# Ledger of designs, part 8: VH-VL binders against FAD synthase (ribL)

Target 1, 153 residues: FAD synthase (ribL), of Halorubrum lacusprofundi (b9lsn4)
Amino acid sequence: MTRVVAQGTFDLLHPGHVHYLEDAATYGDELHAIVARRTNVTHKPAPILCAEQRRDMVAALTAVDEAHLGHPEDVFVPIQRLDPDVIVLGFDQHHDEADIAAALAERGIDCRVERASGRDPRYEDELLSSGDIVDRILKQRGSDCDGAREGQR
Key: E = the ipSAE of ESMFold2; O = the ipSAE of OpenDDE; V2 = 0.75 times the mean of E and O plus 0.25 times the DockQ between their complexes.

## First folded at step 1 (VH-VL)

Design s04 (framework fv_disitamab; at its last look DockQ between E and O 0.25; V2 from the best seeds 0.00; counts 0 for: pae E 9.8 > 2)
Fold by ESMFold2-Fast, scan of step 1:
Structure s04 (fold): chain C 153 residues (1-153), chain A 122 residues (1-122), chain B 105 residues (1-105)
Amino acid sequence: as target 1 above (153 residues)
Amino acid sequence: EVQLVQSGAEVKKPGATVKISCKVSGYTFTDYYIHWVQQAPGKGLEWMGRINPNSGGTYYAQKFQDKATITADKSTDTAYMELSSLRSEDTAVYFCARDRTYDFWSGAFDIWGQGTLVTVSS
Amino acid sequence: DIQMTQSPSSVSASVGDRVTITCRASQGISSWLAWYQQKPGKAPKLLIYAASSLQSGVPSRFSGSGSGTDFTLTISSLQPEDFATYYCQQANSFTFGGGTKVEIK
C-alpha cells in the first residue's frame, strides 16, 4: 500500500487546490494532506482562515483520506510521522524536486518526490488562486470600508 | 467526567469476527483521535491503529492493516474495532484510548477504556 | 519500524528508593515520547508526554528527561502505589517499549 502526502496552506479553497489533491491521489492508495499553520507561512500574506477550518475543509474533499495540521515550526515533522512513499508538490511550487528529495533523505525520510500537473481555467470567470480571490473581494467589497475595518481590529 | 466505556468480554471460535465498541462521554467525540491497543496475556502493549472520528480517516499499524477495521459513529459517540478471521493468537485485552490533544501531533493517550478481553478458543 | 528498547525488564525496589527506567529508540524521535503506568487488571495511565511534561494529576515524584534516542523516567521516592509496570511509547509512529516491572524488594 502506497501512502501519498500533499502539502499546502489551502486558504480560500479554489479549483486549483481540488485539482492538485485529485492529481496527488493518483500516485497511491492513500492521500494525506498537511495544512500549514499561520506560523509556517513566510514571505507571503498570512492566510485569512484559521488552520483548523482550512484542515476541515480539505478533509471534506473526496480525494483526501485524511487532513492534518502542520507542525508550528517545521512542515517536515508531519512528513516524518506519516512516513509516506510519495510527496506530491503543487504545480506552482518553486522548489526543485531533487532538492526536496535530498532534504528528506538527510532527515531519514525515504520517499519519492513528484509534481502535480497544472490545469487551465474551465470557464471565463474561474479563479485558480487564493490571491486572485482576495483581490476580487477587495475590489468589489473594500470600497469606502475604512471605518468598518478599523472598528473590527 | 471524561470516560471511555468498552463493550464486555467475548469468547469466539477460530475464523469468527468480533466487533468491540468504545463509547465516549464528557467531551466532544469529534475533537479527539481514538487509538486502539492490543495486549496479549502476560505481554506488553501493541498499537493497532487510530481513527479521526470527525472525518472517519484511519491509520493502521502494518501488522493490523488486513486484520482490524476501525470505525466511528458520530450519532452515538462510539468508536468500533472489528477483528476478522480470528485465530488463537488474537486472544488479548483490547483497549481504546483518546489522544491527549485534537492535533495529530500529540500521540500521548490520556484517557483509556477499561479494556475488552477477547478469547479465541476451539 | 522504530524499535523501542526498554531497560531494565524488571527492578526490585523498596519504598523510598529512587527508580530509573531507560528507553532507547532505534532512530531519532525528537521529544515525541510518552510514559505510562499499568497496574494488574487495569488500563494504562499516562504519566509523561513530550518526553518531560507531567500529565495533570500525576505526582511530582515522576519526571521524564531525554531527547533524540535516549530517554529516562525517574521516580524520585518510590511509594507503595508505584509498584506497577511502566511503558515508554514513541509518538512518531506509535511503538511501545517492552515494559519495566517495578516489584517490591
Scores: ipSAE 0.012, ipTM 0.580, lowest interface PAE 8.9, mean pLDDT 85
Fold by OpenDDE, look of step 2:
Structure s04 (fold): chain C 153 residues (1-153), chain A 122 residues (1-122), chain B 105 residues (1-105)
Amino acid sequence: as target 1 above (153 residues)
Amino acid sequence: EVQLVQSGAEVKKPGATVKISCKVSGYTFTDYYIHWVQQAPGKGLEWMGRINPNSGGTYYAQKFQDKATITADKSTDTAYMELSSLRSEDTAVYFCARDRTYDFWSGAFDIWGQGTLVTVSS
Amino acid sequence: DIQMTQSPSSVSASVGDRVTITCRASQGISSWLAWYQQKPGKAPKLLIYAASSLQSGVPSRFSGSGSGTDFTLTISSLQPEDFATYYCQQANSFTFGGGTKVEIK
């Protein structure tokens, strides 16, 4: 049995996430998704949705066999516990495969590192990032919120 | 009512193997991790390992990696722990416990079995 | 590995006393801490999870506080049924503290 791990924030799920997880699932027999906690997200805006909600949504995807919350402080703790055969990085994740492989080796984890393929939009209005979704929401609904911000000052 | 019911006390000789059971009722067996905890006489609690009853995935404390084997039977809603190569030091009460969440990393044990005493003596 | 240290190992108290038990983690564990009560010959009972959340059915005289490395269990007014051994547990590594026995003075 080949165990695969995918990691991400998975905020405001979009087809890019689905593609990532489906691609990841092809690398083994069982896919585990690790959902980052808010405290683990340091290089981008904090997720809109709480970790538990994000986990539950990810868990509901057919490609995912099990979804987990990340460790609050150490990203490698879940990996060590899951002891995967393959870690699949997202297409747009900034981590270098070699760096991750080295980090795993230092921790005695025998796991290969792969990267999922990217996905192009299939139609003009398709949004493939959480950030883009947020921007769209603000553009369409932001005018409704401007009145509420003035009241809290 | 949610409950975990363990098998009865065991007396074994050194070198023997023992397998204790933990039957769950009152909830869906596969929705929660089952943990095992050791308590030597007059001593504290020590976590041994856990199993995901749904996937069969296990995780052990390093100390018990070669001592304990945890399994689960979905057809009977029962978790098992087998202890091999028994020594006098393995004399203890063993508890099974339910993790309150189906979360791999945030375990609090809200339901406990009554415990099983395993005595190892020559 | 995360180490959990409880203090004191034992405490003598009277009914009505305020009792405080401390648990220290060797590293920051956020709020991922649980407290248990165990009476002789019985299984442990969950009191507090996530450092400060009271388990359903647990009396309000029990409270948990702390984050990071230092945590406290407080019994505001000790009752006769509260004489027991208490354990903290790190919720991610499942490591227990050494326990604190609350005894009758």
Scores: ipSAE 0.009, ipTM 0.599, lowest interface PAE 8.5, mean pLDDT 89
Fold by ESMFold2, look of step 2:
Structure s04 (fold): chain C 153 residues (1-153), chain A 122 residues (1-122), chain B 105 residues (1-105)
Amino acid sequence: as target 1 above (153 residues)
Amino acid sequence: EVQLVQSGAEVKKPGATVKISCKVSGYTFTDYYIHWVQQAPGKGLEWMGRINPNSGGTYYAQKFQDKATITADKSTDTAYMELSSLRSEDTAVYFCARDRTYDFWSGAFDIWGQGTLVTVSS
Amino acid sequence: DIQMTQSPSSVSASVGDRVTITCRASQGISSWLAWYQQKPGKAPKLLIYAASSLQSGVPSRFSGSGSGTDFTLTISSLQPEDFATYYCQQANSFTFGGGTKVEIK
């Protein structure tokens, strides 16, 4: 059995997440997804949803065989415990494959590092990022509510 | 109360097969991994493998990969371990144990079955 | 495979003594180590998880410390019910130490 690991925040699920996980699944027989904890999301806004909820939503996707919470201190611990054959990086993840492979090798983790393809929009008004979903919600629901920013009541 | 109840002791001849059951009660079976541990007479503990009862996914220690088969039945909340081609060296107590899969990285075996003695003798 | 070297193999001690047991991992395991107590004819009982976290219902005289490769279980004041064999286990790939028998003088 070829074990594949994918990792991400997976906040508000969108078609980009599904594409990433489906593409990652093609690299092997079992896909394990590691869901990042809030403390390990430093390169973008903090996630809206708690880690446990995000993990449960990812676990429900047909492409995903198991979903796991990340380690609060060392992001490589779950990778070491899973001992994967392949790690698939997201299309937009900033790390170079060679840099990740070197970090894994330092920890005695011998696996291939691949990168998933990107996802083009397929539908009118499709949102392909959690940030865009949040912005849409604020635009549509923020203006429909009374709030403290409009004054005291 | 949380319990793991194992099937009773077995006496087998070399070459036989044995299937040990581990019945879970007091918690949601699919929320936790089930592990299996061997303890040979007068010896220490040796990890054999685990199953995710939700997915059926398994992971084995190399030593036991061709010896043990771990399964789970979600309809009866029961995990099983089958040992094939028994030899005298397989004589041991076998434990099932619960892992806290929710907190995967702080995990330890917090609840254990009572153990099942398997004796292999000619 | 991560090997766990546990020492000593046995300790002869009296009630009230401070007992210290060590485990060394063959490679770094961060804090992913558990300690178990086992009495003859019984299943192991979890004492410590994540190197230093006390399992619910375990007396506070038990404590764990360490990270990386070197770990310690301490019993601050040995009680009659503490005479048992103790095992460490790393949680990355689940290997156990060889055990430490704590026996009465």
Scores: ipSAE 0.007, ipTM 0.560, lowest interface PAE 9.8, mean pLDDT 85
ESMFold2 (binder alone), look of step 2: mean pLDDT 91; pTM 0.945

Design s05 (framework fv_disitamab)
Fold by ESMFold2-Fast, scan of step 1:
Structure s05 (fold): chain C 153 residues (1-153), chain A 120 residues (1-120), chain B 105 residues (1-105)
Amino acid sequence: as target 1 above (153 residues)
Amino acid sequence: EVQLVQSGAEVKKPGATVKISCKVSGYTFTDYYIHWVQQAPGKGLEWMGRINPNSGGTYYAQKFQDKATITADKSTDTAYMELSSLRSEDTAVYFCARVGSWYRGPFDYWGQGTLVTVSS
Amino acid sequence: DIQMTQSPSSVSASVGDRVTITCRASQGISSWLAWYQQKPGKAPKLLIYAASSLQSGVPSRFSGSGSGTDFTLTISSLQPEDFATYYCQQANSFTFGGGTKVEIK
């Protein structure tokens, strides 16, 4: 059985997420998605939706065979447990394949690292980023303060 | 209407290189992956590889990794498949086919096929 | 890699016959299976996708069934234009079955 892992935050699901997971699924027999917890997101604002809801939405997608929550302390722990043959990075993820391969090797995970293809907008107003969606909400529905950061669950 | 039109038949000597084209029309070229399939004379279908025309990203069956090179030209809505170091075993009809970027399988539109004959 | 075993390799049949072709995957593939028809000198034509969904424009005498590892294509009443070779394909990594030639008895 060829096992493929994809990982992301998957906040406010958009067509870019669907494309990524569908492309990742073509690399093997079984696609497992790992959904990052809030504690795993350090260089951006926290996701709007809770991890369990994001996991459930990802699990509902046709391309995904099983969705898992990330480990609070180490994002590679569920990858190590799954022991995949391939990990597929998102097109716009700021990780080098070589850096990820080195981190996997240090943890005893013997797998190939690939990168998914990108997806261009299909129409002028299509949004392919959770951040862009949040910005649109704040512009059209919010005040000039960062309301999105106020204790939403 | 959606069409995939391939270049014409080729006769090549062993050791030569051949490049087959697949020109698409009737849809947005960058929205759908293009796959290539080999069929040896009197034999079944064998998947070779695919390209995402938007990114140029390719993925190959292991058997074809050192034999085939798949490329795409957005300016002409054309996908290409190049075979190097041709041998008699490469004699086959080669098909291009379309798959949606958001679906796994099936191949909903096919080119008419290109016969490549390798003879000494 | 997933192997697709298709049987029989050939079937001799008459117009009006029911023809059944089977396809077995070496691993579970859910419903991600397609069936194609190929006539001599022509490109394959999609008949069935998602194991049981009939492609637009394909006659209703064609039907697909199965899930997991075992799949079947049925032609309920064979017509003259149905003499062809049929292939199953798993949709995940695109492995084809060996083909079944439906030929005149």
Scores: ipSAE 0.000, ipTM 0.487, lowest interface PAE 17.4, mean pLDDT 83

Design s06 (framework fv_disitamab)
Fold by ESMFold2-Fast, scan of step 1:
Structure s06 (fold): chain C 153 residues (1-153), chain A 121 residues (1-121), chain B 105 residues (1-105)
Amino acid sequence: as target 1 above (153 residues)
Amino acid sequence: EVQLVQSGAEVKKPGATVKISCKVSGYTFTDYYIHWVQQAPGKGLEWMGRINPNSGGTYYAQKFQDKATITADKSTDTAYMELSSLRSEDTAVYFCATGYKDSSGYYFDYWGQGTLVTVSS
Amino acid sequence: DIQMTQSPSSVSASVGDRVTITCRASQGISSWLAWYQQKPGKAPKLLIYAASSLQSGVPSRFSGSGSGTDFTLTISSLQPEDFATYYCQQANSFTFGGGTKVEIK
């Protein structure tokens, strides 16, 4: 049986997350998702939603067999515990596959590293990032609630 | 029965754009990624990028990110690779290839015949 | 980013010879290594995947071994149709080695 791991923050689910997880699931028989804690996020603003809620939302997706919380100090702890055959990186994740593979090997994890395909917007108003969703909320729910437009749709 | 058939050889001027096609038959087009590989004259193989024909999502090698655009048309079971701003160093044979996914890796078990692109200067 | 180095760049051999080609990765790649054969004017053909698994339809005289950083392709008894260029490829990010040309003596 092939076990696949996907990982991410998954704040405010959008079609990009669904695409990533569906693509990751095609690499094996069982997909496990690791959801980052706030302490694991250092390169972008902290997620809006708490880790447990984000995990529960990811766990509800059809493509996901199990969802797990990341370790607060070491991203590789859940990966080592799960002992996967394949780790699928997100399209936008800037990690080098070779660097991740080397880090896994150093920890005794015999695992292949793959990268998911990207997803282009299917229509003008489709939002594919949590940051874009937050920006939309601030624009529509700021002090001038009437300033928002929905484009041509 | 699986076949990848590419468009014919092209001769282009520096600065031009070229678009190469790769028509797939004998399997479900959306089941496997389509990869593109460059081979300069007398040189080795270099991976350029891939497309997921189902989603249209692409991933490129860093060297080719600003040079190549890969697309797919599900209605014709055809993948495309477009090279812009052609230079003499883009003269090469370009291959499309597809692989299968298994627990041991993602390997290229089917290849197109190759398309020679010559950039004349 | 992973560099794949093949040795030798060329080898001269006779029919019936045992030929070995090596491939070295700059970083550990476990068993995620493929070998391809390419004849002049033709597309490459997959011979070995996952470092040691023989592709369906490939003659049993071809074998692969190794894991981590050092890999070997062996042709146990070279045949006339085996004169070609051979490439290794790491399956993670698809980097190819420089190739080894197997030439007739």
Scores: ipSAE 0.006, ipTM 0.492, lowest interface PAE 15.5, mean pLDDT 82

Design s07 (framework fv_disitamab)
Fold by ESMFold2-Fast, scan of step 1:
Structure s07 (fold): chain C 153 residues (1-153), chain A 120 residues (1-120), chain B 105 residues (1-105)
Amino acid sequence: as target 1 above (153 residues)
Amino acid sequence: EVQLVQSGAEVKKPGATVKISCKVSGYTFTDYYIHWVQQAPGKGLEWMGRVDPEDGETYYAQKFQDKATITADKSTDTAYMELSSLRSEDTAVYFCATGRYSSSWYFDYWGQGTLVTVSS
Amino acid sequence: DIQMTQSPSSVSASVGDRVTITCRASQGISKWLAWYQQKPGKAPKLLIYAASSLQSGVPSRFSGSGSGTDFTLTISSLQPEDFATYYCQQYNSRTFGGGTKVEIK
């Protein structure tokens, strides 16, 4: 069996997440999703929802066979345990496929690295990012503070 | 100047509990993990676990999972490490340490160490 | 957990000597290894990170090399203040080597 791994934060679920996971599932027989802990997120605002809730929501999606929490100290620990044949990166992720493949090879993981296709909004008001959803909530329902900008500075 | 200042030496009886503090100054307490490292007399270094001071998330080495409790208090910029059910094998110097990156893979700042002696 | 084997356990050297300490990982760790110096009664001090990057303020006589499973720390010209125990540490699970004690003759 071909085992596929997808990775992400999956804060507020949106159709972009669903597309990514459905696309990733086409690369093999079973799809495992790794859901990042707060400590794994370095280039964008901290997630609103706790990691366990984000994992449970991802696990409920039809495309996903099993969802796992990322390891707080070593991003490769769940990948090594799963021993996937393919890792599918999100369309907008900055990671170099070759660099990730090299890191996996050094860990003894014989794994191919692919990238998911992107998609455009299907209607004018479709939101395809957790950040856009948070921004919409703050504008319509509350303050314009966000935790990532507010925190300490 | 970055400083991690630990509480003083402790002498405890077998079965007791000890709680060691690590007070941080010179940087934003919530920016880095605080780690704890054990060093038995005349022996090497052994990583015990860490806390994220921002949310209290902890992770422990397998050996220490049922022995140590690590906490952080943002109001006092102080991390704590508590050892329960002390045994003679727990006699050691305990260090707190921190590093610059979110995962804190290596430690560029260390406390001075706290000697815990377990004797009957 | 990744095991770290450090050798030798001790070495005696004279001021001016070149000293090499070796560290071996039980599985590949890329370049994700640090080196520390610990003097008697003191906390460890970071010397090298990412296998070969010298920490700010550390003398240039210290250097690190290696990748994968085999790593070395070199002191090119030993000084009296280099009397210490040296430890390697891999990043994942933060496992330390057993230490190498450098004793000046």
Scores: ipSAE 0.000, ipTM 0.505, lowest interface PAE 14.4, mean pLDDT 84

Design s08 (framework fv_disitamab)
Fold by ESMFold2-Fast, scan of step 1:
Structure s08 (fold): chain C 153 residues (1-153), chain A 121 residues (1-121), chain B 105 residues (1-105)
Amino acid sequence: as target 1 above (153 residues)
Amino acid sequence: EVQLVQSGAEVKKPGATVKISCKVSGYTFTDYYIHWVQQAPGKGLEWMGRVDPEDGETYYAQKFQDKATITADKSTDTAYMELSSLRSEDTAVYFCATDKRGYSGYPFDYWGQGTLVTVSS
Amino acid sequence: DIQMTQSPSSVSASVGDRVTITCRASQGISKWLAWYQQKPGKAPKLLIYAASSLQSGVPSRFSGSGSGTDFTLTISSLQPEDFATYYCQQYNSRTFGGGTKVEIK
């Protein structure tokens, strides 16, 4: 029985997240998702939704057996506790598989590192990025932006 | 505030055993490895080994496999390092440390104050 | 085991000087190297992790660079509190370099 870990921020849930988790689940018998806390996100603006809500949304997905919050200071703490057989990186995650494998080995974790496949939009208006969703909201609903036609005065 | 507080200095005779402690506060003891580092007088740092306080798993540097025993007690949030069959070359300051880092590495970001063990006749 | 060779073993410097310390791994370690500062009678303090990432609270005059086998710690303008011994450490087997003592000229 193989345990798989997937990790991400999962801010505004979109079909890209669902695809990632479904693909990750194919690598083993149970899938655990680790949802990053705000303190774990350093690359861009903080997530819009609180970590507990993002965790609960991820936990509700059919592909996910359990969803966990990341540790505020060390993302490897839940990974070490789960002791996975496989960690599946997201298609767009800018991490070197070898670097992550080395970090896991240093912690005594005997784990394979795999990468999920990407997914193309299924239809013209499908959004596969939380950033794109935020941009769409700001464009159509932001008070200083053009978009009066979309229920603004 | 995170603190690692070590037991006080020890003076031992050759052949004796010494056990030093590292009491942890300010974080969940079972979440991070506790490492032990030796520093002989006027010399550099040398990693000895680590324990996983969650399950007691240990891993040692080859030099220390037959010399040091590292343990952890979850009920008291305390890690221990025991040295057996002490010789003069075991005279050193011993540090405990933890590695509280995520994806980018495993450096030791919290250290105990050190415990001097002196072995003399 | 990965051997870490640190140079120089000591350097005499004055306040305001640029100080450079080198660390060389016997095999490739990617970016998985940390730098520590140790003052006499004290525990080491983490300065830099992942070769170039500055630890929170460490002054910006400290910087790290390098990848693979060759790494450098630089202090751009040495301050009185910087006289100490510096150590590199690689992550795979936790091996430390021999240390570099930065002392008053």
Scores: ipSAE 0.000, ipTM 0.482, lowest interface PAE 14.9, mean pLDDT 83

